Miniprotein binders against Mucin-6 (MUC6). Designs and how they scored, part 1

Every score and structure here is a prediction.

Target 1, 185 residues: Mucin-6 (MUC6), of Homo sapiens (Human) (q6w4x9r395to579)
Amino acid sequence: GHCSLEGGSFVTTFDARPYRFHGTCTYILLQSPQLPEDGALMAVYDKSGVSHSETSLVAVVYLSRQDKIVISQDEVVTNNGEAKWLPYKTRNITVFRQTSTHLQMATSFGLELVVQLRPIFQAYVTVGPQFRGQTRGLCGNFNGDTTDDFTTSMGIAEGTASLFVDSWRAGNCPAALERETDPCS
Structure headers, positions and changes below count from the first letter of each chain, unless a header shows other numbers.
F, E and O stand for the ipSAE by ESMFold2-Fast, ESMFold2 and OpenDDE, each averaged over both directions (binder to target, target to binder). V2 = 0.75 x the mean of E and O + 0.25 x the DockQ between their complexes.
[cut] stands for letters that were removed.
Atom coordinates printed by the task and the answers are left out, and those that the model quotes come from them; centres of patches stay.

## First folded at step 2 (miniprotein)

Design sD5
Fold by OpenDDE base, look of step 6:
Parts: sequence; structure tokens; C-alpha cells
Structure sD5 (fold): chain B 185 residues (1-185), chain A 83 residues (1-83)
Amino acid sequence: as target 1 above (185 residues)
Amino acid sequence: DPLEEAKKLIEEALRLAKEGNPEKAIELVIEAIKIAAENNLPEVILEALFVAALIARRTGREDLLERILKALYEAIKILEEQG
């Protein structure tokens, strides 16, 4: 399964459903029992302009009971708040520079993350087949059905991206503000 | 409702692309762009462009993006005429 965060506000789920949203919060991209130690992948969005529609991805965070790895748009990688030199390796996670513009987080448990730093900060999430039907978050549920990708954190299928996205906020942030224009809704 | 019409076209485009007909899919996206432009729905145009790019990448038909560019050019003209 491949999930993409592109263009500042666009998301393509594991099931290849495209949608967009405008928010300035931290959102859960991926939760799964297949991630060890209650692991979760999250995306941090912030304002990139003056209007509510000018938002962009600014960091990706992998959070577990053991690690909090942050990859920011400034090319800073931290774990539990401490800056790390690349390549950086933990027990089952390795972060390294893939190219001059790309960082990669590789894991031993079937999660891969590629982060494009320039010209636009974008993220690409890949999960193994063992994750099929066992994912939740902004990247969807990876079950081959796009119609139920907008399942909230409470297990309710939503018809709009905004409500779906808001349900996956990791903190108490403002709600996403946008007119529903999701072509798949 | 032009918004719903455009959205429907985009959805159908995605379906067609998935079924192995990216050419027809792109045609529907182009139509959606036109409807969006005529009804001053620039956000829908952005969605259409995103979908077009996705279709192109997933099907390996980047050549079809040329048609999208042409449609975008026309859409801009329409939007400008509306003031």
C-alpha cells in the first residue's frame, strides 16, 4: 500500500483515493496493530500563507512507546527531542539520506517512509501486505475499497474529507476549514 | 448543481482509469475542468488537476497530461473573462 502527502494539502490513501484538506494540526496518518509498541505515523501541518487554504506539511512524526522520530522540513531529524546525525539507527528503525532531496525511514516491521524535502515537503508512506485491512488514519484502511476510506477514529464512515480528517487530529487544534470538493465524496 | 456534476465526472474518471481506460478518464477530467471554470469553481479545477496527475502516474500515461494543460489554458481564459 502506498499513501502520499503531496502538494501541501493533497492526500492519496493506500486504496488510491485522492482528497484534499486544509488544516494546521498534527494528524494520525497510520495506526495499525502491525506497528510495534503502539506505533503511529503522524503528519504535522502548518500555515504556509495568510489564507486558511494556504497550509502545508511541515513534519512527519513516528511515535511509539520507545521512539518519537521527527523529520522536519528543515532537514532536522530528532528522536525524543534530541537531534540525530544521519544515518540514524534505533532497534528497528533507520533514518538515512536517500538523495540530496530525499530522506528515508526504513523499518524492520514493514513500514517505509520517504520524505521529499525540496522543492515541496512531501511524504510517501509504504506498508507491506501484512497491513492490508489493518490500517487507519488519513491514509485509509487499505482494504481495496475507496468508499470506506473516510472512516473516522470512532469507526464511522464520513462523507466529507474535513470531518474525516478532523477525527484523526492528534491534539486539540482548530478544525480543518474548507468547502467540500472531494471528487470521491 | 455544477459542483456535483464536476465531482461526478471526476469520480467516473477515476473508475475508468482503474478499469484501464485512462484516455477516456482524462476526457472526463477535462470536462470537469471546463464545468468548473464556467461556474467559477477554481478549487474543483485544482482537484481535477490532482486527479489527472494521479491517473497519469498510475497508468504510466504522462502523455495525457498535455491534454490537461490545454484544458487548463482554456479554463484560465474562461475564468478571466468572468472577471
Scores: ipSAE 0.023, ipTM 0.285, lowest interface PAE 5.9, mean pLDDT 90

## First folded at step 4 (miniprotein)

Design xb21 (from xb20 with E34L)
Fold by OpenDDE base, look of step 6:
Structure xb21 (fold): chain B 185 residues (1-185), chain A 112 residues (1-112)
Amino acid sequence: as target 1 above (185 residues)
Amino acid sequence: DIREEVKKLLEEARKLIEEAKKAGDEEAVKLLELAVRTLEEALKTGDPERISYALLFVSMALITAAEKLGDPKAVELLLKAQELLRKALEENNPELIKEAIKLIKEAAELLG
């Protein structure tokens, strides 16, 4: 399954459902029992302009009981608040500069993350088949059905992206705004 | 030679991209193109470690394609390749990389 965070406010779920939102919070992208040590992948969005519609991804965070790895738009990688030189390797995670514009977070447990640093900060999440039907968050539930991707943290299917996204906030932030997704984006 | 094997794999991957385009699977196209670019950049360095990380990404990208096409054999090959790549990284063993590439290429051929 592949989940994409592109164009500052566009998300494509593991089930290939595209949607758009504008928020300035940290959101849970991926939770799964397949992630060790209560691991979760999160996305940090912030205001990029003066209007409410000017929001962008500014960081990706992998959080577990052991690690808090942050990849930020300024190309700083930290673990538990400490800056790390690349390549950086933990027990089961490696952060590597793959290209001049792309970082890769490789894992031993079936999660891969590619982060495009420039010109737009974007993220691409890939999970193995063992994650099928066992994911939750903004990236959806990876069950092959796009109609139930907007399942909230409480297990309720929502009809709008804004309510869905808001349910996956990892903090006290303003409500997200929903816009129609351009399938060509 | 790892470099030569990677080049062959890239050729197969590009074929898959074309097939994805024909099928209208834009998401697959984007991801596969990214994977190809990543692998190409890694190849330029010739660094086995960098290549291995790129191959991990490529293999995972291909698994979804294999699942969509209903090819469990391809999935199996790719999963095995991932195991080899992880082992290669741990042991700094280029032979395992070569074996992984072979499996990934075989899987790509099945999907083409």
Scores: ipSAE 0.417, ipTM 0.738, lowest interface PAE 1.3, mean pLDDT 92

Design xb25 (from xb20 with K30Y E34I)
Fold by OpenDDE base, look of step 6:
Structure xb25 (fold): chain B 185 residues (1-185), chain A 112 residues (1-112)
Amino acid sequence: as target 1 above (185 residues)
Amino acid sequence: DIREEVKKLLEEARKLIEEAKKAGDEEAVYLLEIAVRTLEEALKTGDPERISYALLFVSMALITAAEKLGDPKAVELLLKAQELLRKALEENNPELIKEAIKLIKEAAELLG
């Protein structure tokens, strides 16, 4: 399964459903029992301009009981608040520079993350087949059905991205806005 | 050249992966597999910078293995290799990359 966060406000789910939203919060991208130690992948969005539609991804966070790995747009990688030199590894997570503009987080449990730092901060999430039907969050449920990707944190299927996205907020933030835009444009 | 040396290193790394599998060292396996893939991809581009980054990762993976095996000499070699690679990136010096590869290969051989 491949999930992408591109263009500042575009998301393509594991089931290849594209959508757009504008929010300035931390959102859960991926939760799954397949992630050890109650792990979750999150995305931090912030304002990138003056209008409500000017939002962008500014950081990706992997949070577990043992680690809090933050990859931010300023190219700082931290774990539990401490800046880490790359390549960096924990027990089952490795973060390393792939290119001058790309970082990668690799894991032993079937999660891969590639982060493009420039010119636009973007993220690409890959999960193994063991995650099928067992994922939750903005990246969807990875069950091969795009029609139910907008399942909220409460298990309710929504028809709009905004309500779907809002349900996966990790904090108290303003409501997300939805725009119908082709992510490939 | 760098490409040929990298290919040789890849062969050594693949051997280590097989050994790690036999030993049941899951950490070594996943690290080395990722390292090999990363290095292979870098090699396809032929970009010294990308190769250097990949080699840094390879070095880290091998350090992990070396530490588990209690081989301080291998660790030393790999740390030196990382230093050279950092310099290579800073100076855009391919000769430093070649030197680093030599050290990494030597370390890999010690671990095999």
Scores: ipSAE 0.472, ipTM 0.769, lowest interface PAE 1.1, mean pLDDT 93

Design xb31 (from xb20 with K30R E34L Y53W)
Fold by OpenDDE base, second read of step 5:
Structure xb31 (fold): chain B 185 residues (1-185), chain A 112 residues (1-112)
Amino acid sequence: as target 1 above (185 residues)
Amino acid sequence: DIREEVKKLLEEARKLIEEAKKAGDEEAVRLLELAVRTLEEALKTGDPERISWALLFVSMALITAAEKLGDPKAVELLLKAQELLRKALEENNPELIKEAIKLIKEAAELLG
């Protein structure tokens, strides 16, 4: 399954459902029992302009009971607030520079993350087949059905992205704005 | 045989590690060694899925090396290999794994 965060505010779920939202919060992208130590992948969005519609992805965070890895626009990988030299390795996670503009997070448990740093901060999430039907968050549930991708953290299927996205907030933030657009446009 | 092809690839990767050491590229050494170890462990299991994930890691490590060396052809091969491996994982297709290994090996040879 492949989930993408592109163009600043576009998301394509594991089931290939595209949607757009504008928010300035940290959201859970991926949560799954397949992630060890209660791990979760999160996305941090912030304002990129003066308008409420000018929002963009600014960081990706992997958080578990054992690890906290932050990849930001500044090409800084931090664990517990400390900048780390690349390649950075934990017990089952490795972060390294793939290209001059891309960072890669490789894991031993079937999660792959590619982060494009420039010119636009974008993220690409790949999960193994063992994650089928066992994912939750902004990337959807990876069950081959796009119609139920907007399932909230409470297990309720939403018809719009705004309520869906808001349900996956990791903190107190303003409500997300929704616009259904093609992320490739 | 996937195992045999992986073994051959490991040999090529180890050569690259030695070259990186000679060149004093500590980052490349660390990354490649991590990738090689990952692949070695995967190989012990014989599990195609684990092998595929390990090969993804290897290919990513090699992309880093390829870019540093300015070999766009190697990068292209490795990106294709990654695509095949992801597809292999999704489809549970060992033939795609074999094809990916071939591409990775070719790229490694170009970098050697």
Scores: ipSAE 0.016, ipTM 0.296, lowest interface PAE 6.2, mean pLDDT 87

Design xc13 (from xc0 with R14W E26Y)
Fold by OpenDDE base, look of step 6:
Structure xc13 (fold): chain B 185 residues (1-185), chain A 112 residues (1-112)
Amino acid sequence: as target 1 above (185 residues)
Amino acid sequence: DIREEVKKLLEEAWKLIEEAKKAGDYEAVRLLLEAVFTLIEALKTGDPEKISEALLKVSEALIRAAEKLGDPEAVEKLLEAQELLRKALEENNPELIKEAIKLIKEAAELLG
């Protein structure tokens, strides 16, 4: 399954459902029992301009009981708040520079993350087949059905992206807006 | 030069990484990628010591792959390469590094 966060505020789920939203919060991107140590992948969005529609991805965070790995748009990689030199290795995770513009996080448990740093900060999430039907968050449920991708954290299927996205907030933030306009680059 | 030989090795390593992905062996992917990028960084410095250390890491990753696949010939080549690299570090002999790279490349080809 492939999930992408592109163009500032555009998401394509594992089931290939595209949607857009504008929010300035940290959201649960991926949760699954297949992730060890209660692991979760999160996406951090912030304002990129003056209008409410000018929002963009600014960081990706993998959080578990053991690690808090943050990949930021400024190319800084931290674990538990400490800056790390690349390539960086933990027990199950390796972060390294793939190209001048791309970082990659590889894992031993079927999760891969590629982060494009420039010109637009974007992220690409890949999960193995063992994750099928067992994922939650903004990337959807990876069950081959796009109609139920907007399932909230409470297990309710929503018809709009905004309510769906809001349910996966990891903090107290303003409500997300669903817009059809081009997201901030 | 050493850089050119390493480039050839990297090509083989990338093939193995792709194969590991296809096989769903994510542990292998992680280890190989880490080793490869460590080597790339070492090459940027041009420091023979750092290069040798990185190559040891590559060799170790490949040994694990070879053992899993049951290829004793590849394991043997890689173990020999490691010995050469250790000697290279002790003697500051770049020729030993070249020989080690050759063996590592051959082993990688066997595994591909």
Scores: ipSAE 0.021, ipTM 0.246, lowest interface PAE 7.0, mean pLDDT 89

Design xc21 (from xc0 with E26L L33F)
Fold by OpenDDE base, second read of step 5:
Structure xc21 (fold): chain B 185 residues (1-185), chain A 112 residues (1-112)
Amino acid sequence: as target 1 above (185 residues)
Amino acid sequence: DIREEVKKLLEEARKLIEEAKKAGDLEAVRLLFEAVFTLIEALKTGDPEKISEALLKVSEALIRAAEKLGDPEAVEKLLEAQELLRKALEENNPELIKEAIKLIKEAAELLG
């Protein structure tokens, strides 16, 4: 399964459902019992302009009982809150520079993350087949059905991206917007 | 009957999630989401064993929350609930599950 966060506000689920939202919060991107130590992948969005439509992905966070890894445009921060030199390796996670503009987080448990740092901060999540039907969050449920990707954190299927995305907020933040407005308005 | 009680519990969990969000406690949110989801999935199966296991996860998440908040009463209730759930699994006794749910709900209410 491949999930992508592109263009600052676009998401394509594991089931290949595309949608767009504008929010400035931390969201659960991927949660699954297949992630060890109650792990979760989170996406941090922030305001990139003056309008509510000017939002962008600014960081990806992997958080478990054992590890906290924050990948942002300028640094990789780990459990001790310090920026690490790459490659960084833990028990089952390795973060390394893939290219001049891309970082990769490789794991032993079937999760791969590629982060494009520039020119646009983007993220690409890959999970193994063992994750089928066992994922939740903004990347969807990976069950081959696009129509139920917008399942909320409370198990309710939503018809709109906004409500779906909001349900996966991990912090206190304003509601996400689905439609883009004129940034000059 | 169990289903109804679980639904009530889920509502309490939802409230706690919102509180965790307000507090900026990402760990709590993460754990509660996991627990809630597991419980929902267990309910779909109707399997008492899966339900019990899911409830153990819920209780664990709530224990962590209770410890952070310094609520020993909630912790005690949750520990008791866990014991009941383990016993329920061993004895295949759905009544023990109901009792556990009650305790978990009470604990959740204390934390809310």
Scores: ipSAE 0.631, ipTM 0.850, lowest interface PAE 0.7, mean pLDDT 92

Design xc25 (from xc0 with E26Y F37W)
Fold by OpenDDE base, second read of step 5:
Structure xc25 (fold): chain B 185 residues (1-185), chain A 112 residues (1-112)
Amino acid sequence: as target 1 above (185 residues)
Amino acid sequence: DIREEVKKLLEEARKLIEEAKKAGDYEAVRLLLEAVWTLIEALKTGDPEKISEALLKVSEALIRAAEKLGDPEAVEKLLEAQELLRKALEENNPELIKEAIKLIKEAAELLG
């Protein structure tokens, strides 16, 4: 399954459902029992302009009981709060520079993350087949059905992206908006 | 009956999740969401064993929250609930599940 966060405010789920939103919060991007140590992948969005529609992805965070890895445009920060030189390797996670503009987080448990640092901060999540039907969050449920991708954190199917996205907030943030705006502005 | 009690528990869990969000406690949010989701999925099956296992997970998540908040009473209730759930699994006794749910709910209320 492939999930993409592109253009600052566009998401394509594992089931290939595209949607957009404008929010300034940390959201659960991917949660699954297949992630060890209660792991979750989170997406951090922030304001990129003065208007509410000017929002963009600014960081991706992998968080588990044992690891915390924050990938932002400027640095990679681990659980000790320090910026690390790449490659950074733990017992089952490796973060390394893939290209001059791309970082990659590789894992031993079927999760791959590629982050484009510039010109636009974007993220690409790949999960193995073992994750099928067992994912939740902004990337959807990876069950081959696009119609139920907007399942909330409480297991309710929503018809709109905004309500869906809001349900996966991890912090105290304003409600997400669903508008067609230039995410790069 | 169990389903109804679980629904009530889920409501309490939801409240706790919201509080965790307000507090910016990402770990609590993550753990509670995982536990809640597991419970929801277990409910879909109606399998008492799966429900019990899910409730154990919920209890564990709440124990961590209770410990973080410094509520020993909640921890005690949750530990007792876990014991009941383990016993329920061994004896295939749905009544023990109900009792466990009650304790978990009470603990959740204390934490809210």
Scores: ipSAE 0.611, ipTM 0.832, lowest interface PAE 0.8, mean pLDDT 92

Design xe1 (from xe0 with T40L)
Fold by OpenDDE base, look of step 6:
Structure xe1 (fold): chain B 185 residues (1-185), chain A 95 residues (1-95)
Amino acid sequence: as target 1 above (185 residues)
Amino acid sequence: DAEELKKEIEELIREAEELLKEAERLLKEYLETGDPELLLKSILEALEAIFLLREAARLAAQLGDKELVEKIEKLTEEALKLAIEAEKIYVEEHE
C-alpha cells in the first residue's frame, strides 16, 4: 500500500483515494497493530501563508514506546528530541539520505517512508501486504475499498474529509477545512 | 446517476486543465525571469491538477467510461511531466 502527502495539503490513501484539507495540527497518518511498540506515523501541518487555507506539511513523526523520530522541513532529524546525524540507525529503523532532496526511513517491520525535503516538503508511505485491512488514520484502512477510507477514529464512516481528518488529530487544534482557496488562481 | 457522475468527472477534468495551463505559463515565466516563486507555484498548480485527475480517474473507473479514463490518463501524464520537469530544474539550480 502507498499513501502520499503532497503539495500543500493533498493526501492519497492506501486505497488510492485522493482528498485535500487545511489544518494546522498533528494528525495520525498510520496506526496499526502491525507496528511494534504501539508505533504510529504522524504528520505535522502548519501555516504556510497568511490565510487559513495556506497550510502545508512541515514534519513527519514516527512515535512508539521506544522512539520519537522527527523529520522536519529544515532537514533536522531527531529521536526523542536529540538531533541525529545521518545515516542514523536504531534497533529496527534506519534513516538515511536517499538523494540530495530526499530522506528515507527504512524499517524491519514493513514500513517505508520517503520524505522529499525540497522544493516542497512531501512524504510517501509504503506498507507491506501484512498491513492490509489493519491500518487506521489519514492514510485509510487499506482494504481495497475507497468508499470507506474516511472512517473516523471511532469507527464511523464520514462522507467528507473534514470530520474524518479532525477525528485523527493528535492534540487540541482548530478544525480542518476541506476546500483550498487559492486567491492567486 | 451515471449522467451526474459524468458531469462531475468532466468538471474535475476542466479544473485540472486550467491548473495545468497556469502551471505551464508559470514555468515559462520562471524560465524567463528566474523568479523562484514562480517555479514553486508552477509545481503546486501541477500537483493540484494531478490530484483532481486522480479523483476523476477513480470516478471514471466506477462509471466504466473508457474514453474518459483515457483522457484523464493523458492529462495526468502531461501534468506529471511538468511537475517532474519543474522539480528537476529546481534541483539542478540548487546543486
Scores: ipSAE 0.648, ipTM 0.841, lowest interface PAE 0.8, mean pLDDT 93

Design xe17 (from xe0 with L47I)
Fold by OpenDDE base, look of step 6:
Order: C-alpha cells, then sequence, then structure tokens
Structure xe17 (fold): chain B 185 residues (1-185), chain A 95 residues (1-95)
C-alpha cells in the first residue's frame, strides 16, 4: 500500500483515494498492530501563509515506545529530541539520505518512508501486504475500498474529509477545513 | 445518477486543465526570469491538477466510461511530466 502527502495539503490513501484539507495540527497517518512497540506515523502541519488555506506539511514523526523520530522540513532528523547524523540506525529503523532532496526511513517491519525535502516538503508511505485491512489514520484502512477510507478514530465512516481528519488529530488543535479558499479567485 | 457523476468528472477535468495551463505558464516565466518562487508555484499547481485528476479517474472508473478514463490519464501524464521537469530543474540548479 502507498500513501502520499503532497502539495502541502493533499493526501492519497492506501486505497488510492485523494483528498485535501487545511489544518495546523499533528495527525495520525498510520496506526497498526503490525507496527512494533505501539508505533505510529504522524504528520505535522503548520501555517505556510496568512490565510487559513495556506497550510503545509512541515514534519513527519514516527513515534513508538522506544523512539520518536522526527524528519522536519529543515532537514533535521531527531530521535527523542536529539539531533542525529545520517545515516542513522536504531534497532529496526534506518534513516539515510536517498538523494540530494530525499531522505528515506527504512524499517525491518514492513514500513518505508520517503521524504522529499525540497522544493516542496512531501512524504510517501509504503506498507507491506501484512498491513492490509489493519491500518488506521489519514492514510486509510488499506482494504481496497475507497468508500470507507474516511473512518474516524472511533470507527465511524464520515462523508467528508474535515471530520475524518479532525478525528485523527494528536492534540487540541483548530478544526480542519476541507475546502481551499483562494482569496484571489 | 450517471449524468450528475459525469458532470462532476468533467468539472474536475476542467479545473485540472486550468491549473495545468497556469503551471506551464509559471514554468515558462521562471525560465525567463529565474524567480524561484515561480518554480515552486508551478510545481504546486501541477500537483493540485494531479490530485483533481486522480479523483476524476476514480469517479470515471466507477462510471465505467473508458473514454473519460483515457482522457484523464493523458492529462495526468502531462501534469506529471511537468512536475517532474520542474523538480529536475530545481535539483540541477541547486547542485
Amino acid sequence: as target 1 above (185 residues)
Amino acid sequence: DAEELKKEIEELIREAEELLKEAERLLKEYLETGDPELLTKSILEAIEAIFLLREAARLAAQLGDKELVEKIEKLTEEALKLAIEAEKIYVEEHE
């Protein structure tokens, strides 16, 4: 399964459903019993402009009981708050520079992450077949059905992205907006 | 119904085409002026077009309209090429 975070506010789920939202919070991208040590992948969004529709991905975070790996737009990689030199390896996670503009996080448990740093901060999540039907978060449930991708953290299927996205926020943040408003339009 | 769905698909395609045209214009202007903001904006517009086309493709597949699917695929290819080209330019200029 492939999930992508592109263009600052666009998401494509594992089931290939595209959607957009504007929020300034940390959201759960991926939770699964297949991730060891209660692992979860999260995305951090922040304001990139003056309008509420100017939001962008600014960091990706992998959080477990053992690690908190942060890849930020300024190319800083940290684990548990400590800056790490690349390539960096833990027990089952390796972070290394793939290209001049791309970092990769490889794991031994079927999760791969590619982060484009420039010119636009973007992330690409790949999970193995063992994750099928066992994922939750903004990346969806990976069951081959796009119609139920907007399942909230409480197991409720939503018709719109805003409520779905809000259900996966990691903190007390403002409500996400589904539609882009172009003040120049 | 099928007609309403088709209209929705066509609207997505129209919007994507407009974004793609703007992205192309921005890229051209960048090549003339060297303003890096134009390059980034071009890429963003192209990416948005791609996302709209992905949704259009999903809906078109549900509708079973092969002709629409083909049209969407062609536009997607164009948008992808533009985005890739722009990103390549960025990398080359920052090496």
Scores: ipSAE 0.552, ipTM 0.807, lowest interface PAE 0.9, mean pLDDT 93

Design xe49 (from sT7 with E12D V47I H49E W74E L91Y E92V)
Fold by ESMFold2-Fast, scan of step 4:
Structure xe49 (fold): chain B 185 residues (1-185), chain A 98 residues (1-98)
Amino acid sequence: as target 1 above (185 residues)
Amino acid sequence: GSAEEIRKLVEDAKKHLEEARRLFEEAKRLAEEGNLEEAERLLTESILELLEAIFLLREAARLAGDERLTEELERLAEELLKLIIEVERLYVEIEREE
């Protein structure tokens, strides 16, 4: 299955259900028991501008018990907080420059991520057939039925994207102003 | 969904496709004049309009519930794909010249 995050507000699920949202937080994109070491893929969104493009994707994170790989729109790749030169290899994961404008994260466990760096930071997720019916998060449940693709983190099928998306927020989104406007600094 | 809902999505998609085409033609003209920075900005706006058109087309296809697109949806998808290819080609050209 294929899931896409495009234009800072558009998502197409593994079951090909399209939706849009304007988020300014970290969201769980993909969780699955098929991912090793309690792995999860997350997407970080922030405010980009006013009018035609309210929000933008700014980073994609692969998190497990062993690794926290962050691929950001400024073309920096880190693992566990340390900057890595490409190609970067671990036992099961390789991150490399696919083209001048694309980075790829390939894995041995049936997950592949391609990020477009320019002109717009976007992400494309591919999962193998072993993930069928075994996924949860913004990319949907990959069960071949789009009617329950808005299943929240509490297991409730919603009719609208807003409650669905909000349920998949990760609790690690500090206010932007806290970092920039500290009066004691 | 209803036929009327699908028609509205298709008409909205066509409007975004036409705006994308307008922005693409302006980007192409600016690139030919050597104004690569402004060309890239307008090309980015064209891509955002294409993404909106693609979203609307995908939603129309989902509501239609068919294994195949209707004739009108197929024509729109073909026009979108043609413009996407042209946009990508111009972006590669601009990147090479910068």
Scores: ipSAE 0.402, ipTM 0.741, lowest interface PAE 2.8, mean pLDDT 82
Fold by OpenDDE base, second read of step 5:
Structure xe49 (fold): chain B 185 residues (1-185), chain A 98 residues (1-98)
Amino acid sequence: as target 1 above (185 residues)
Amino acid sequence: GSAEEIRKLVEDAKKHLEEARRLFEEAKRLAEEGNLEEAERLLTESILELLEAIFLLREAARLAGDERLTEELERLAEELLKLIIEVERLYVEIEREE
């Protein structure tokens, strides 16, 4: 399964459902029992302009009982809050520079993350087949059905992206907007 | 979805594509003139416009009830992705010159 976060507002789920939102919070992208030690992948969005539609992905965070890895445009920060030189390796996670503009987080448990740093901070999540039907978060449930991808953290299927996205907030943040009219677009 | 909704999505996608192309060409000119910072800004905007177009096309494809139409729309989205790669290539080239 492939999930992508592009352009600061676009998400494509593991089931290939595209949607958009504007939010300024940390959201759970991927949670699964297949991730060891209660691991979860999260995305941090922030305001990048003056309008509500000007939001951008600013960081990706992998968090477990054992590890915390924050990938941002400028640095990779780990549990101790220190910026690490790449490649960075733990027992089952490796973060390394793939290209001048791309970082990769490789794992031994079937999760791969590619982060594009420039010109737009974007993230691409890949999970193995063992994750099928066992994922939750903004990346969906990976069950081959696009119609139920907007399943909330409470297990309720929503019809709109905004309610779906809001249910996966990891903090106290403003409500996400599904769409904003831009006269210049 | 309705045929009208699909048509609207496609039309909007085309507009974003046109804007992306405009921005890309302007960026090239600026780069040639040595205004690399502004060129990079426009390239970034161009990519965002293309991503919007891709999103709209994919949405249209999802709404399409006809397999042929779905395939065509997805193909178009893929073509736009190729354009993004081209824009990004130029961006990297400019960045190396700085």
Scores: ipSAE 0.604, ipTM 0.828, lowest interface PAE 0.9, mean pLDDT 92

